# Ledger of designs, part 2: VH-VL binders against o27280

Target 1, 266 residues: o27280
Amino acid sequence: MDSMNVPEVLEIKRIVEESESVKTFIFSWDFRREVRPGQFVMVWDFRDEKPMSVSLIDPVRSEIGISIRRVGEFTDRVHGLSEGDLLGIRGPYGRGFELMGRDILLVGGGIGMAPLAALADEATARGMRVDALVAARTADELLFLDRLEAAGVNISTCTDDGSCGFKGFAHERLLTLEENHDMAAVCGPEPMMFQVMRILDERDVPAQLSLERYMKCAVGICGQCCLDDTGFRVCAEGPVFWSQELSRVREFGRYRRDPAGRRVPW

## First folded at step 1 (VH-VL)

Design a6 (framework fv_acasunlimab)
Fold by ESMFold2-Fast, scan of step 1:
Structure a6 (fold): chain C 266 residues (1-266), chain A 122 residues (1-122), chain B 108 residues (1-108)
Amino acid sequence: as target 1 above (266 residues)
Amino acid sequence: EVQLLEPGGGLVQPGGSLRLSCEASGFTFSSYAMSWVRQAPGKGLEWVSGISGSGGSTYYADSVKGRFTISRDSSKNTLFLQMSSLRAEDTAVYYCARLGYSSSWYKPFDYWGQGTLVTVSS
Amino acid sequence: SYVLTQPPSVSVAPGQTARITCGGNNIGSKSVHWYQQKPGQAPVLVVYDDSDRPSGLPERFSGSNSGNTATLTISRVEAGDEADYYCQVWDSSSDHVVFGGGTKLTVL
């Protein structure tokens, strides 16, 4: 069964403990179903299905990795699984990141580093210079530092509490970094992404941002993953958007939606 | 709701020191970058110094660098400007101001204190 | 370092449109904010992010920003609009907040 809409039942080949709250699940993958950084898959535990970004893409080993943070009932069950256990994987879905130029800046917050780690691998394989700003609340929540270092990425860190690297927020750190990049890719909490986007716009650096919203179906039925002003649907038109597209969306970075569709400030 | 109170100000002789304070209330203080902006009598607005929400980054105008120190105490919701080696040209009304909708430097000042007069003369 | 240039004064008749310019090298790539200051008072934000307006301010205030010039436009000017107006940007190259020199708007 080699259909994007039919889940494949795959064996968990290896589990990497990224932090106390994050694990990467690695599966053998048939690359006749092409996967690119920035795309997501639907992960099925035989009870519920949830969208997860692909964090490792390795055609040489025929593997993909999916990084999952513990945030609720579904992710708690998945975190309880062991190597050799089975999960259903459907996809990939969405548009991936596009690479251009010689130099790229990655800005990731928390689990947002997951899709950016896959992008870093592709960018370095393409011969690009990669600078990464990795942000988290504390040092223990910084993700993928060893993997990025192994890939030859130039790493800057920041933590809200100052336990590793710059003390402060990602956008505050970005203001002190070199401005010479042909493009940027950003993924993390929406308020952080909004602040980073504005700085990159000031510097005339084109940026792609990966956005996760309320998602009840992989195909965007009834527009539940829709953005306010533009009508973009994350699973159909995203999750990756250019900053020029998002700069015209009043909702981005200012509001989220509650289950009733009402605007709620961040 | 949002309030920025600047107690004090004063008269200082050239070469002297003075610390300004700005007491914030009605918002999550540590979520906002803050600045000091001054205005000499009859002149325009001049940015003096800024500090990030976390306090990890500080920035200074060239005219005050090495003489002024900006700091904040999130437990007291208070912003400070320690001024030293004061000169006659530092005479101005000093405003504390909050950076806008987010903690980013590219955002506007959405709330201003009432201003405090600092006079430097012999 | 980075400099914003404003005309020192602009005069306009009541009911007409006032336009206050703010010149800066490649200012169109920056977010421009505008403040109104009346004598003896702290500045008040009237336009932010080039063209957005704070809640509660009259729709007569608007802004634009492209190339080397940002403009604050005040339509149907009233006597109460007399004030000094300042433009402001963040210059990431120098890590400085930059204000224009200010424009005195006179309604006569």
Scores: ipSAE 0.005, ipTM 0.423, lowest interface PAE 13.9, mean pLDDT 84

Design a7 (framework fv_acasunlimab)
Fold by ESMFold2-Fast, scan of step 1:
Order: sequence, then structure tokens, then C-alpha cells
Structure a7 (fold): chain C 266 residues (1-266), chain A 121 residues (1-121), chain B 108 residues (1-108)
Amino acid sequence: as target 1 above (266 residues)
Amino acid sequence: EVQLLEPGGGLVQPGGSLRLSCEASGFTFSSYAMSWVRQAPGKGLEWVSGISGSGGSTYYADSVKGRFTISRDSSKNTLFLQMSSLRAEDTAVYYCAKGLYSGSYRAFDIWGQGTLVTVSS
Amino acid sequence: SYVLTQPPSVSVAPGQTARITCGGNNIGSKSVHWYQQKPGQAPVLVVYDDSDRPSGLPERFSGSNSGNTATLTISRVEAGDEADYYCQVWDSSSDHVVFGGGTKLTVL
């Protein structure tokens, strides 16, 4: 194993409260280890280790940020930490997003906006026009709106309950947006990503999608991690995939795998 | 069991109004787009109207726009089609249909049994 | 408005292969879905997303979609396959569901 597979113990430099359920933890980072939007790190609280997408990449300040949603025991413990406390970080891991063309559409659902926020920073730095569709269940769960606005991103929102922007789901909102983008990047719940991918394919917009559920496999732990019939492995090729790759995977958006490898409907 | 049940059709005079209903069961109703598709006697299928799972977006065929209104009540798991200014050419069996994927209008995997609407004097 | 064109009828002998076409401008860029309808019954989805089959449907039903023509193929046709068949797309430019005119399959 190389040095990237040994956790480096880092001090929490700053914590940003993104919402009631989401915090961004900011650490000093040595950029001799390249980090790209779409990659993730393993976060170790000295009790358990979980994969987290990198949501901030700031080489000027020598900082990275990791956004964590409070959903269980590990994330509850990490949310209880303060500035000055220590966490183990190893990585980065996985394939990052690739940028092409002059304009990009970002479609993010909930915490899926985290890797897309880092991508928005890179796309704007490259001089691309960035349109972001930010989706959540409620207005309070929309993430990174102020950060995206500050970066010059054109923002559309939708919430399931109609509390902010369009009332409905991300793919329904997407049907009402302009059709001309050179590429798209999508991250969020898999059923949302599947519906969005289908629309983008019909519009002939190449899209990259991030499959967060497989990040543990992406560190190479599980040699049998596959995306169904294709034998496609997230640990070897993900978590970011082009839509053309996912269109050949019958399970994407329809089924998941349980621990025994059985197909389970979404 | 996933099913769509359409209670009763009707006979209506030209210029009249009628509301169709479709009761859904066996799936998370609010997650799926719903449509109305009609079929005139001896003719093919014609899409009439669609509504998103949330109810935030509605779409209509040009032939019914301004005369028909699609709506849904997620508390009752019921889809509605309010038809007004009915014409003889609106005579058809009306099917409610469920989108195949969450939030999708694009394909229909579950269909109601059909409700005959006759517009005649 | 986007238009799908189907032949009004196709005849086939039992055990042979039936091919039902669905013509549309650049239809290969769209997802095509196919429905079977028997007299007095609601339509039944038999092929979706160009070539996928619903659970429990016989492997004899298959589909393809390329250029300006989508095709529903029914191999080893049985008397019970006699029905009307409809192709369908979503036209994102108009936000409309579009059905073909239907093809009556006769098994002789």
C-alpha cells in the first residue's frame, strides 16, 4: 500500500454549518497530493471509517472541505466535533469529473451538491458558463446556494414540497430548462440520477454521474463490486461515470444490490 | 398489488362537463407521474394529459388544452380529469396510466381498466 | 408536432417472425416503448426503452431503434400474439407523449 492508504491525522480548521443536517469540515491539505472534483476521501474518527466526497478544493488557501450529512451513528459523532478536534483522512480515491466545452449543467440532489460545488468552482475558474439545478425535499435542505451564487453560477431550484422554486422533482424541473449544454454533471439519489440521465441522453448532452453508494468499493476493498451485467466495477472506474457507460447497466436506477449480491428494487 | 381503478363512465351532451377519477393503490402515488390516454371507438391510442408526481407540472394535448384540467390528490391517492366544453370527438374510452419510472411521463407500465365517455345528444 | 408512422396491418404465419416498424424523424435519439392491446382490454407494455422487456414477458418479444425506424420483433409467433401494437415516445421539445397509429397483427 502507498502513503495515500495511511490515514493522516488532521486538525479540523473550520466548520461551516450548511444546514441543520449538513456541516462542511475544512482541513489544511498538501496539494502535492492532487485532489479533483468528484473524488472522495476516507474519514476516520478513530472508531469507524467512512467515504466522503470532497466539496471544497482550495489550493490558494491549501484547504479541502468535506461535507457530511447527519444520517447515522458515525455522522452523528463527527457532527459533535469542534474546531481543533482531530480526524484521520486518507486518499483521495476514485475518478474525478472531466470538464469539456463552454457550458455545463450541474444537477444535484441533497448532499449530492457537495461534489458538484467543488466542480462548479473548477468550471468557473476555467471560464465555463455554469447552470445549476439544485434539488432537495424542502427549502431547508437546499445546499450551497450562497456559494454557487458567489461563484457566478446560474441557479434553478426545486423542492418536493414547493417551499423553494419549482414544486417537484429534479427531472421534472429539468424538462422546463433550456436544452443546450456541452456537458452535464449529476449527483444525488440514484432514481433521480437515472431520470435526469434519460432526459440528457435524449437531448444529446453528455453527462457524468457520481455513484456515491459504491465509494467503499472504489477503494479496492471488494473485488466483486460490479454494476450488473457489464462487470463494470466502481472500485476500478468510479465513482464518476459517463452516461453512455451507465446506459448499458440494467440495474442503474432500477435495482440495487443487498450484502448477499441479490437485486433489490429501489 | 399495483392497480388503478376507474369508477364509472358517462353520457354527456355536447357542451357539457364530466369529471373522471382514478384511484391508485400498491405504490407510492406521489412519486409517479400520471397520464390520461383515450381511445375513440375503433381508433388508436391518443395521449390526453399528464401530471407530475408532485402535481407541480401539467401537460395537455393540443386537442384538449383549455378545456380539460388534470389534477391529483395525494391524500386520497386519486387522479382526476375535469372535462368541460365536451365535443362529439371526445367520445372515447379514457385510461389512466402510471409512468414506468418515478417522476416519468415517458412509458406506462400500469393502466386502469378504462372508462367510457360518450358525448352525444 | 412529432409524428410516429406504423403500417396499419401485418400478417404472419404461426412460428414465423413478425416485424412491426415505427417510423419517426430521428427516432433513434428517442426511447421507444411498445404496447399490445387485445379487443376490449387495456394496453399492456411489452417492450420499453427500445429493447427492454417487462418482468414475465416472453423472450420472443424484442425491440430495436436506430436512425428513423424502431422495430418490434416477435419471434416464433403464436395465435395469442394477435393484437393491435402501438409504439410510443416522449417528445421533449413539445412535452408531449406521442403514440403511433397502431398495427393490427394477424396470425394466419
Scores: ipSAE 0.006, ipTM 0.423, lowest interface PAE 14.7, mean pLDDT 83

Design a8 (framework fv_acasunlimab)
Fold by ESMFold2-Fast, scan of step 1:
Structure a8 (fold): chain C 266 residues (1-266), chain A 121 residues (1-121), chain B 108 residues (1-108)
Amino acid sequence: as target 1 above (266 residues)
Amino acid sequence: EVQLLEPGGGLVQPGGSLRLSCEASGFTFSSYAMSWVRQAPGKGLEWVSGISGSGGSTYYADSVKGRFTISRDSSKNTLFLQMSSLRAEDTAVYYCARSRIAVAGYYFDYWGQGTLVTVSS
Amino acid sequence: SYVLTQPPSVSVAPGQTARITCGGNNIGSKSVHWYQQKPGQAPVLVVYDDSDRPSGLPERFSGSNSGNTATLTISRVEAGDEADYYCQVWDSSSDHVVFGGGTKLTVL
């Protein structure tokens, strides 16, 4: 059998244009190789390999989807592909989300809604009540609203410019929500996730946060996860962490590292 | 600092009912999920039921589902377990425990002293 | 239902290191918690989230979790460590707390 460490060459079955900068690539998948929301795969275009979160998990159709935002050379090349073209996929890797309780809050910023959309599908299939706070800079950058609505999710939107829903940041909108949840899952820019985590911790709502920078640790590359100011386990598997784990990391939400390893504010 | 006090259990006939209580002090009760964990004589720990801090979500082991009901009263800082249709196999010491749900699922940082429930024919 | 397997007993000499295992399918993907229970007493949390220690507990207690096995390690064992030890996880697929069967630690 194919191990998770050997790329399988798969045909792009369907491409969904989520926005001007985001596409979801859909592949047939053998679900004997288990995949969970919050996990990622390594996507290989036969020149370079990058980690991408799984955004669709559909055992009924035997399909997975991978949503990719156009931000650099690799993603520009992948966005140029068409249905019928081939990509190498290996994985899945990493710690996925754990579902707890019956009332779930999802807080997603930009492309961070991708892994949360997969989680929303699983939660609603289990009969859970799902509230989603979808945040972006502008209305055109809000992702997966139609898919979440089709799943029966209760949606709140938030844009920095006020073009859709609440005008302001995700954490400001969260402060006006007075509903209790059994858990939350959060994915987006690190400063947003830090502010959201603080509010959820104050409300004693357990939160799981997905961090892109920790995906390399799950495949044996210890670059950006080997920064430990608090004695926290530097090579803990990601990309999903509980808020209790992240509250001990001094750098979370405050600083990032440049290529030279220097601390730089967000 | 934190205390969980269980006033006492009892002897009950099979098919009977009994309500357990657990009085909490030393912390903000409504901010914590709570659970019941039992231990049959000479046996290991078995999780019975859990309730969220708000009381909005409840969870049950398959062995007690439909027979037991967990509830809480935040004004009195008290956790309850209403047990009905009791069976001999429900004989155990019942512990209330404070749950930390900000970690992967439930874990229990403080436990009550335990209440013995005997179901005998 | 998810199942955790522990050895029924482990024996160690005072001052040596005790290791108690907790087996489960892909348990390394879950967070494991450990409890100590002495006869006639309520359980006490000794390790949570695989390797974290509650405040006030000796640094002699530590944990690890990888693959299919989690391990509670008690270094420099003392007579007072003699107790039953239980591992525990949360299984999100069933919304259940799962305990291992317990391991009796004998210090001789």
Scores: ipSAE 0.006, ipTM 0.441, lowest interface PAE 13.4, mean pLDDT 83

Design a9 (framework fv_acasunlimab)
Fold by ESMFold2-Fast, scan of step 1:
Structure a9 (fold): chain C 266 residues (1-266), chain A 118 residues (1-118), chain B 108 residues (1-108)
Amino acid sequence: as target 1 above (266 residues)
Amino acid sequence: EVQLLEPGGGLVQPGGSLRLSCEASGFTFSSYAMSWVRQAPGKGLEWVSGISGSGGSTYYADSVKGRFTISRDSSKNTLFLQMSSLRAEDTAVYYCARELGYWYFDLWGQGTLVTVSS
Amino acid sequence: SYVLTQPPSVSVAPGQTARITCGGNNIGSKSVHWYQQKPGQAPVLVVYDDSDRPSGLPERFSGSNSGNTATLTISRVEAGDEADYYCQVWDSSSDHVVFGGGTKLTVL
C-alpha cells in the first residue's frame, strides 16, 4: 500500500506524561489502515526518522498512541512538542503479537511495556485472563500500571532496587509466580528476555518476544538486522518472534552487533 | 502433523453418564485452549464447553452447566468431557476443537456420536 | 444470551457472488469467524477475525463486519462451495462462544 510507505503528517491530538522520561503521543487514525499490537511505526520530526512501537490502539475513538522515552537528540526534540504540533508517521510495520489460549502472561521491562500495554488492552477486551509482570530498575520507571489496572490486568511488579514490589530481576520474580499460562509475550532488555524465555521454555509455555534492537533497519535493507544461525531479519520477519525460533539462536541474549556487524557482548 | 482424535461415543439411557475423550498430537497441547462443540442431527453447531490451556478457567453453555465437566490432562495430551444426567436433547455429534486468537477454531476432531435414548 | 441470526438458505448460480449475512447487536465490535461444513464432515475454518483467511483457502472467500451485520462473501462460486456456513463470535459478557444457526448455500 503506498500510504504505508510515505509518511502521513498528523497533528498531535493529546500528550500523556507516563513518567519523567516517557510521553505517549496520541493521533487520530484511520483504521482502514490496520494496526496490531507489536507493530511499529516510523516517526519523522522533519529532520530524522526513528522507529517507535505502537502503545495504544483505540478503534472506538479512532486513535493510536506512540510512547517515546527521552534518550537523545531526536527524542528530546519530540518531547519538546505540544498538542497541535505535527509529526510524520509511516507504517505500521512488522509482525505483531498473536493471541493464543485464554490465560496469558505479559513480561515487560521499562519501555518494553509500551507494545505490551496495547496487547493487554486487546486481550482483556476479548475476555482473556491477563497477568502482567512489570519490571524496572526503580519504581519511577515502572510504566502503564494505572492503564493495566483500569483494563483489569492482574499486576505483579519488581524493581532492581526494591523500591516497588519484589526486589530483584524479572526472571527472579517469575520463578515465584503461578505457572499456568497458555502463552506469554515478553518485551524488554534482551538479557532479561533471554532469562525469562528459559524459564518459560522449562514450563512449556510458548512465548513471543519482541526484539526492538534492530528496528533502525525498518526498511529491511540493513545486514545488522540479521540473527546468527537463522538468517532472520528483525525488521523483515519481526520484531515479534516465537521462543522456539529464538531458542536455537546462539546470539540471542549473549551478543549484540555493532554498526559494523561485529559481535560484542551485552 | 497436527491432529485431534475422538475415540468413543455410544448409546446411553436418559439420566446416564458418559465420558468423551479427545487425543491431541503434533502440537504443544498445553498452549491451547480447547472447546467441545456439538451438533444435533439435522441441526446447527452449538458450543458446549471450553477450557484454558492451563486448565485454570472453565466455561459452560447454560444448557449443560451443572451436568457436564470439562477437564484436561496435559501429560497425556487429552481433553475430556464428563457428561452426567444425560437427556434426549443431548443427542448429538460432539467435536473437540482447538482455539486460536479471538476464540476461533482452526483444528477440529472427526466428531463422536452420542445417542441418549431408552 | 447473545444471538447471531443467519438466513436459513441462499441460492446462487455458478460464477456469481454469494453473500451470507450474520446479524447481531453491535456485532461490528466483535471478531467474527466463519466455518464451512459439508455433509458428514467436521467444520472447516474459512474466514477468521472478520476478514482474514487461513493459508490454502482461495481468495474468493472474504469477510466484512460493521454495525449490526457481518457478511461472508464468496466470489466466482463453484459447485464445490455448496455447504452449510456458520458464523461465530466470542461474547465476553457471558464468557460464551456463540454460533449462528447456519446458512445452506445451494449452487444451481
Scores: ipSAE 0.006, ipTM 0.469, lowest interface PAE 13.0, mean pLDDT 84

Design b1 (framework fv_bamlanivimab)
Fold by ESMFold2-Fast, scan of step 1:
Structure b1 (fold): chain C 266 residues (1-266), chain A 122 residues (1-122), chain B 107 residues (1-107)
Amino acid sequence: as target 1 above (266 residues)
Amino acid sequence: QVQLVQSGAEVKKPGSSVKVSCKASGGTFSSYAISWVRQAPGQGLEWMGRIIPIFGTANYAQKFQGRVTITADKSTSTAYMELSSLRSEDTAVYYCARGHYYGSGSYLFDYWGQGTAVTVSS
Amino acid sequence: DIQMTQSPSSLSASVGDRVTITCRASQSISSYLSWYQQKPGKAPKLLIYAASSLQSGVPSRFSGSGSGTDFTLTITSLQPEDFATYYCQQSYSTPLTFGQGTKVEIK
């Protein structure tokens, strides 16, 4: 990883509409630059640059995919683009997921399913048994169900409002699922990840969690945002962390910090 | 040592509401879910719903949806179950129970309150 | 909802007897099953979780077995304190559901 690299200007080869608010942008990729599930790239629209998780890694077709949710001005502009338009891509950056054992549990909330979809592809290609718990506020926000099904993943869903699957939160649904996993990978809203981590810790299942807010820190532009109360630095090691590392971060799942360093509840 | 202590017996009129309390001591209140389970005279056990105090989230069996509200006060380590629009068939002993996610992935009730008798009559 | 059906609804036994109680789920629940003992006027007490794991402090004469849809609770060499009603409970899916109970009475 080199955070001083200049973005490569790539043509948008294909756009997949995942939902009303999420699109996956697909680019030709030279796999001499290795990409692993859990890594991210910097996306440049020639005005602003934002970190985005890699959601598709396809060496056979020489393609990567980047899934982007509409949440502000930058993402609105990117969503307005068409096939054939250009974007700058720099990376990949960050620590990817590690796979171990014979079976894996994926727990994703909303857009957090994006890096987990890439991981599901790799896990199934390795012959692992993959169970995925896909969580969202509403049915319309559940992502990648068709792709996971095509990969042979055993899927469970939950929505806060009960519009699809179990009515409730990811951690509530997880309590009703079988525990037989050698590892887990989790990505989604931080409060969800905290509760899921606690359940997996009680199961004695090693878990890796992806903290999207630390993507800028992983490229070395975060300053002091990743220092916890014990002096543990997470900013250079993200976005993927083992649960044992996160259990020592007082703020994980409870508070975030604003630009002034003040605690702000989730 | 964990102990759950419930409020005393209640006699209520049809159409009124009842609120039963369950105070936890000896353990960490927020680390476990609190469920409410009722038992009508001579009948079996019926799960009504649960709350996970640390999250403030409650979920209910559909049969009770709209009539039951389960809440928790972390400052007093107390969970509450309020049941409205009472009918004679709501006459039962109401138990609170600590739900624990344990090693094997099983959700189990390892500690129970002593029960609160609720009689719906005049 | 997952329906839990116990058999028998009641049985009569003597001290020293071997007692078996069965529990059937309306769909597969893997091993997400617990067994409880309830004595008259008392709250239920956990005996077995995860179909076959003995709760700490529970005598070894109690054992559980089964997976999927069919489960059994066995009491070897029944003791006087074992006369009670026994309930199975699934935790695979909410709402959590109990069997109707099996009353073990003195012969």
Scores: ipSAE 0.006, ipTM 0.404, lowest interface PAE 15.1, mean pLDDT 82

Design b10 (framework fv_bamlanivimab)
Fold by ESMFold2-Fast, scan of step 1:
Structure b10 (fold): chain C 266 residues (1-266), chain A 119 residues (1-119), chain B 107 residues (1-107)
Amino acid sequence: as target 1 above (266 residues)
Amino acid sequence: QVQLVQSGAEVKKPGSSVKVSCKASGGTFSSYAISWVRQAPGQGLEWMGRIIPIFGTANYAQKFQGRVTITADKSTSTAYMELSSLRSEDTAVYYCARELGYYYGMDVWGQGTAVTVSS
Amino acid sequence: DIQMTQSPSSLSASVGDRVTITCRASQSISSYLSWYQQKPGKAPKLLIYAASSLQSGVPSRFSGSGSGTDFTLTITSLQPEDFATYYCQQSYSTPLTFGQGTKVEIK
């Protein structure tokens, strides 16, 4: 009897190297525990536990995938693992994306493309038309392009350095794209998401945005930033929020708080 | 702004169990974790476990695994620590404390609950 | 489990003194280290988190430094209210562990 709240020790079935800094770890999954795009799991390496977005949901093969970027000691240890090694997985947790309409836009920056790749798979399987704007600093950091192409997604890329596609930022590229979407889903660095949200709001396109810092709120640990919304207002459960919910958060896209509660610009 | 208020002192017999409560006021109860830390007379601080109330997820120190159960009731904003098979060495002050996140330390503490285990 | 060892276990000091307490982790904990002050009969009070970040409301005479395995708490000008026991604590991995404590007593 699986419980979302009990870590299950799973064998790493396959590892896909997405880039020099990103790997997708694939596990057999019992789909009696349903998983939706936009949800996350707690990954436990028998020393520490970190939230990671689910990037692959494959009921036909009975597999899930979790994409992890190497950014510190925990992720360095996990990146050192091999097929056949074990990880603890707890979840899924959080609010997933909701699909609506016929034509959707995905805007992903860096590792933020991971939960959007899972969403793209579901949207295309449902017969939706999917446009994806994939953004990164350099061509080598663009993620999941082969998966998106195989799914029939219409792909636009941009890189800060111009090494692939449009030279510039995601929001600059978005301004050059045709407007006709029923909804959007956005995931990436907070400053990128803020600028993208503003453009989508002006175009009257409802957007869902996935925020890493609010994944901690979903597991009961929100950090000081979540308490700043409206003083004593109850923090909404994440990580996926509608743009109208985020328009009232003064900090969104402008600054974050360090552990001392001091404002740190993005 | 957040306060943690614990239940009163208890005197227990060896082999019995004790359940200590920790009621939170202020803030969003589900937006932080609650740790339980004990301190034997004249000794240091010892972490027993934590709960993340939004999911009911608990982690325990190996020393207490099998004897301690940490739970939370979101409707009353109350966390509980139950310790069974009490021994004289369990005589201590038991504290609950709030964690805003993995990195921020325990910034708000309950006043402590003295538990004495004697014949 | 990660073992935390403090040095010294106790020290005697006078008001106005500079006091230094060290804490060593048995393995690297990055900056996931907090310092607490405990006065007799009271719950611990958080002073420093993330090795060097001063908790809101804590006087600026308290500071923390270090990363990896070696950490230091400094009180630049000891005040009468600072005579207490101080604990370091790692939050890098469960179980969370505390140092054995350093008692700061009047000389």
Scores: ipSAE 0.005, ipTM 0.408, lowest interface PAE 16.1, mean pLDDT 82

Design b11 (framework fv_bamlanivimab)
Fold by ESMFold2-Fast, scan of step 1:
Structure b11 (fold): chain C 266 residues (1-266), chain A 122 residues (1-122), chain B 107 residues (1-107)
Amino acid sequence: as target 1 above (266 residues)
Amino acid sequence: QVQLVQSGAEVKKPGSSVKVSCKASGGTFSSYAISWVRQAPGQGLEWMGGIIPIFGTANYAQKFQGRVTITADKSTSTAYMELSSLRSEDTAVYYCARGEDYGDYEWYFDLWGQGTAVTVSS
Amino acid sequence: DIQMTQSPSSLSASVGDRVTITCRASQSISSYLNWYQQKPGKAPKLLIYAASSLQSGVPSRFSGSGSGTDFTLTITSLQPEDFATYYCQQSYSTPLTFGQGTKVEIK
């Protein structure tokens, strides 16, 4: 009997509105089921299940948080829920981030900041120096700036339109930064992650990248999670991969899979 | 706010080429997918192709494969659509449109250019 | 290619009416269906994405439903500014394809 493969019906304890399109749903959690930054859970609304990264891990309050962007029917339904309503949660699943060295660079785009916010908490608790490069299309889409600041993170922002911080993309801002880091963690749109990875590889900075792709499997058996060259399944062997692993994957940053498993350009 | 601003109307002869530009005003567009959609007079919308400027990788509808080239210049925040071997049936308004960057449904178009009228006649 | 067929091709309606437009895909496209509004002389405007998600800034009188092959756009209490042509579009696979359009005309 594996308790992590059985959905637990949990009450939504709090909802934090992160932006017009992003909410964090907070639940009481029994930390005998350990959760690490970079892992995901299956969220069940009693019709469909979708994988969501854990964005808050708080053993002191006995809470986890799951940040959800409104992008389709499932997430639209979940966004319609209120405190006191119920959701099914299974997991956690997947590999978490590994921390090494004394300092870490976090590079997040949009909702990709969700798993990185949880990682920032762990890295800071371990005494690491944390620098975060937070990227979005506009200032209104920058996420978790207050949480990162409260955690003692050194924050740089990038917006495509220049409405906050550096005007341009994460990789363009990264090129203007001279300081090196012992490691990096990256999560966001695949084109952004690919460009950031190339720069970090050139600088000999080991990076972990989180692939948050479309998944339909609750237990890790799904062809849509399979990466091209290596056969890695995001939900079983990911979602976190080292940059050296991803540099050998022909699909990374070029193609995604639709629900039928067909390749479509990004 | 960000706008997509397209080049002006063109009148071309059959067999020639036309190159239409689409400039992002107030920001860069490299992290978005940029598509080109045309509309012949009194007709519906037809997708021609799209590009993700960061990669320079373009995908085209088979009907236009070999005649259309979609490119992007990140330094000027401008996407281009070049259509060669023009025929009278290529007379249309050509739109550029921005796709969603941060999600599963990147091929819905939340921001559109004003359109460029291209007339192909004698 | 996935063919998208809209019904009706045109309809006449009065302000305050409830309008429904249907869109049928030649094969299952899950929920990868978007709706656009186009007024004469203007570019299309996104109304609904992912079959049922309302685009920010679009009035709540617009709603979308459906999955698989059959989809519906509903406008409750039609307003004067809603007289336009409406298009569905599948984003399930390339080439992206649009329906032929439904023109909503004043009665």
Scores: ipSAE 0.000, ipTM 0.417, lowest interface PAE 12.7, mean pLDDT 81

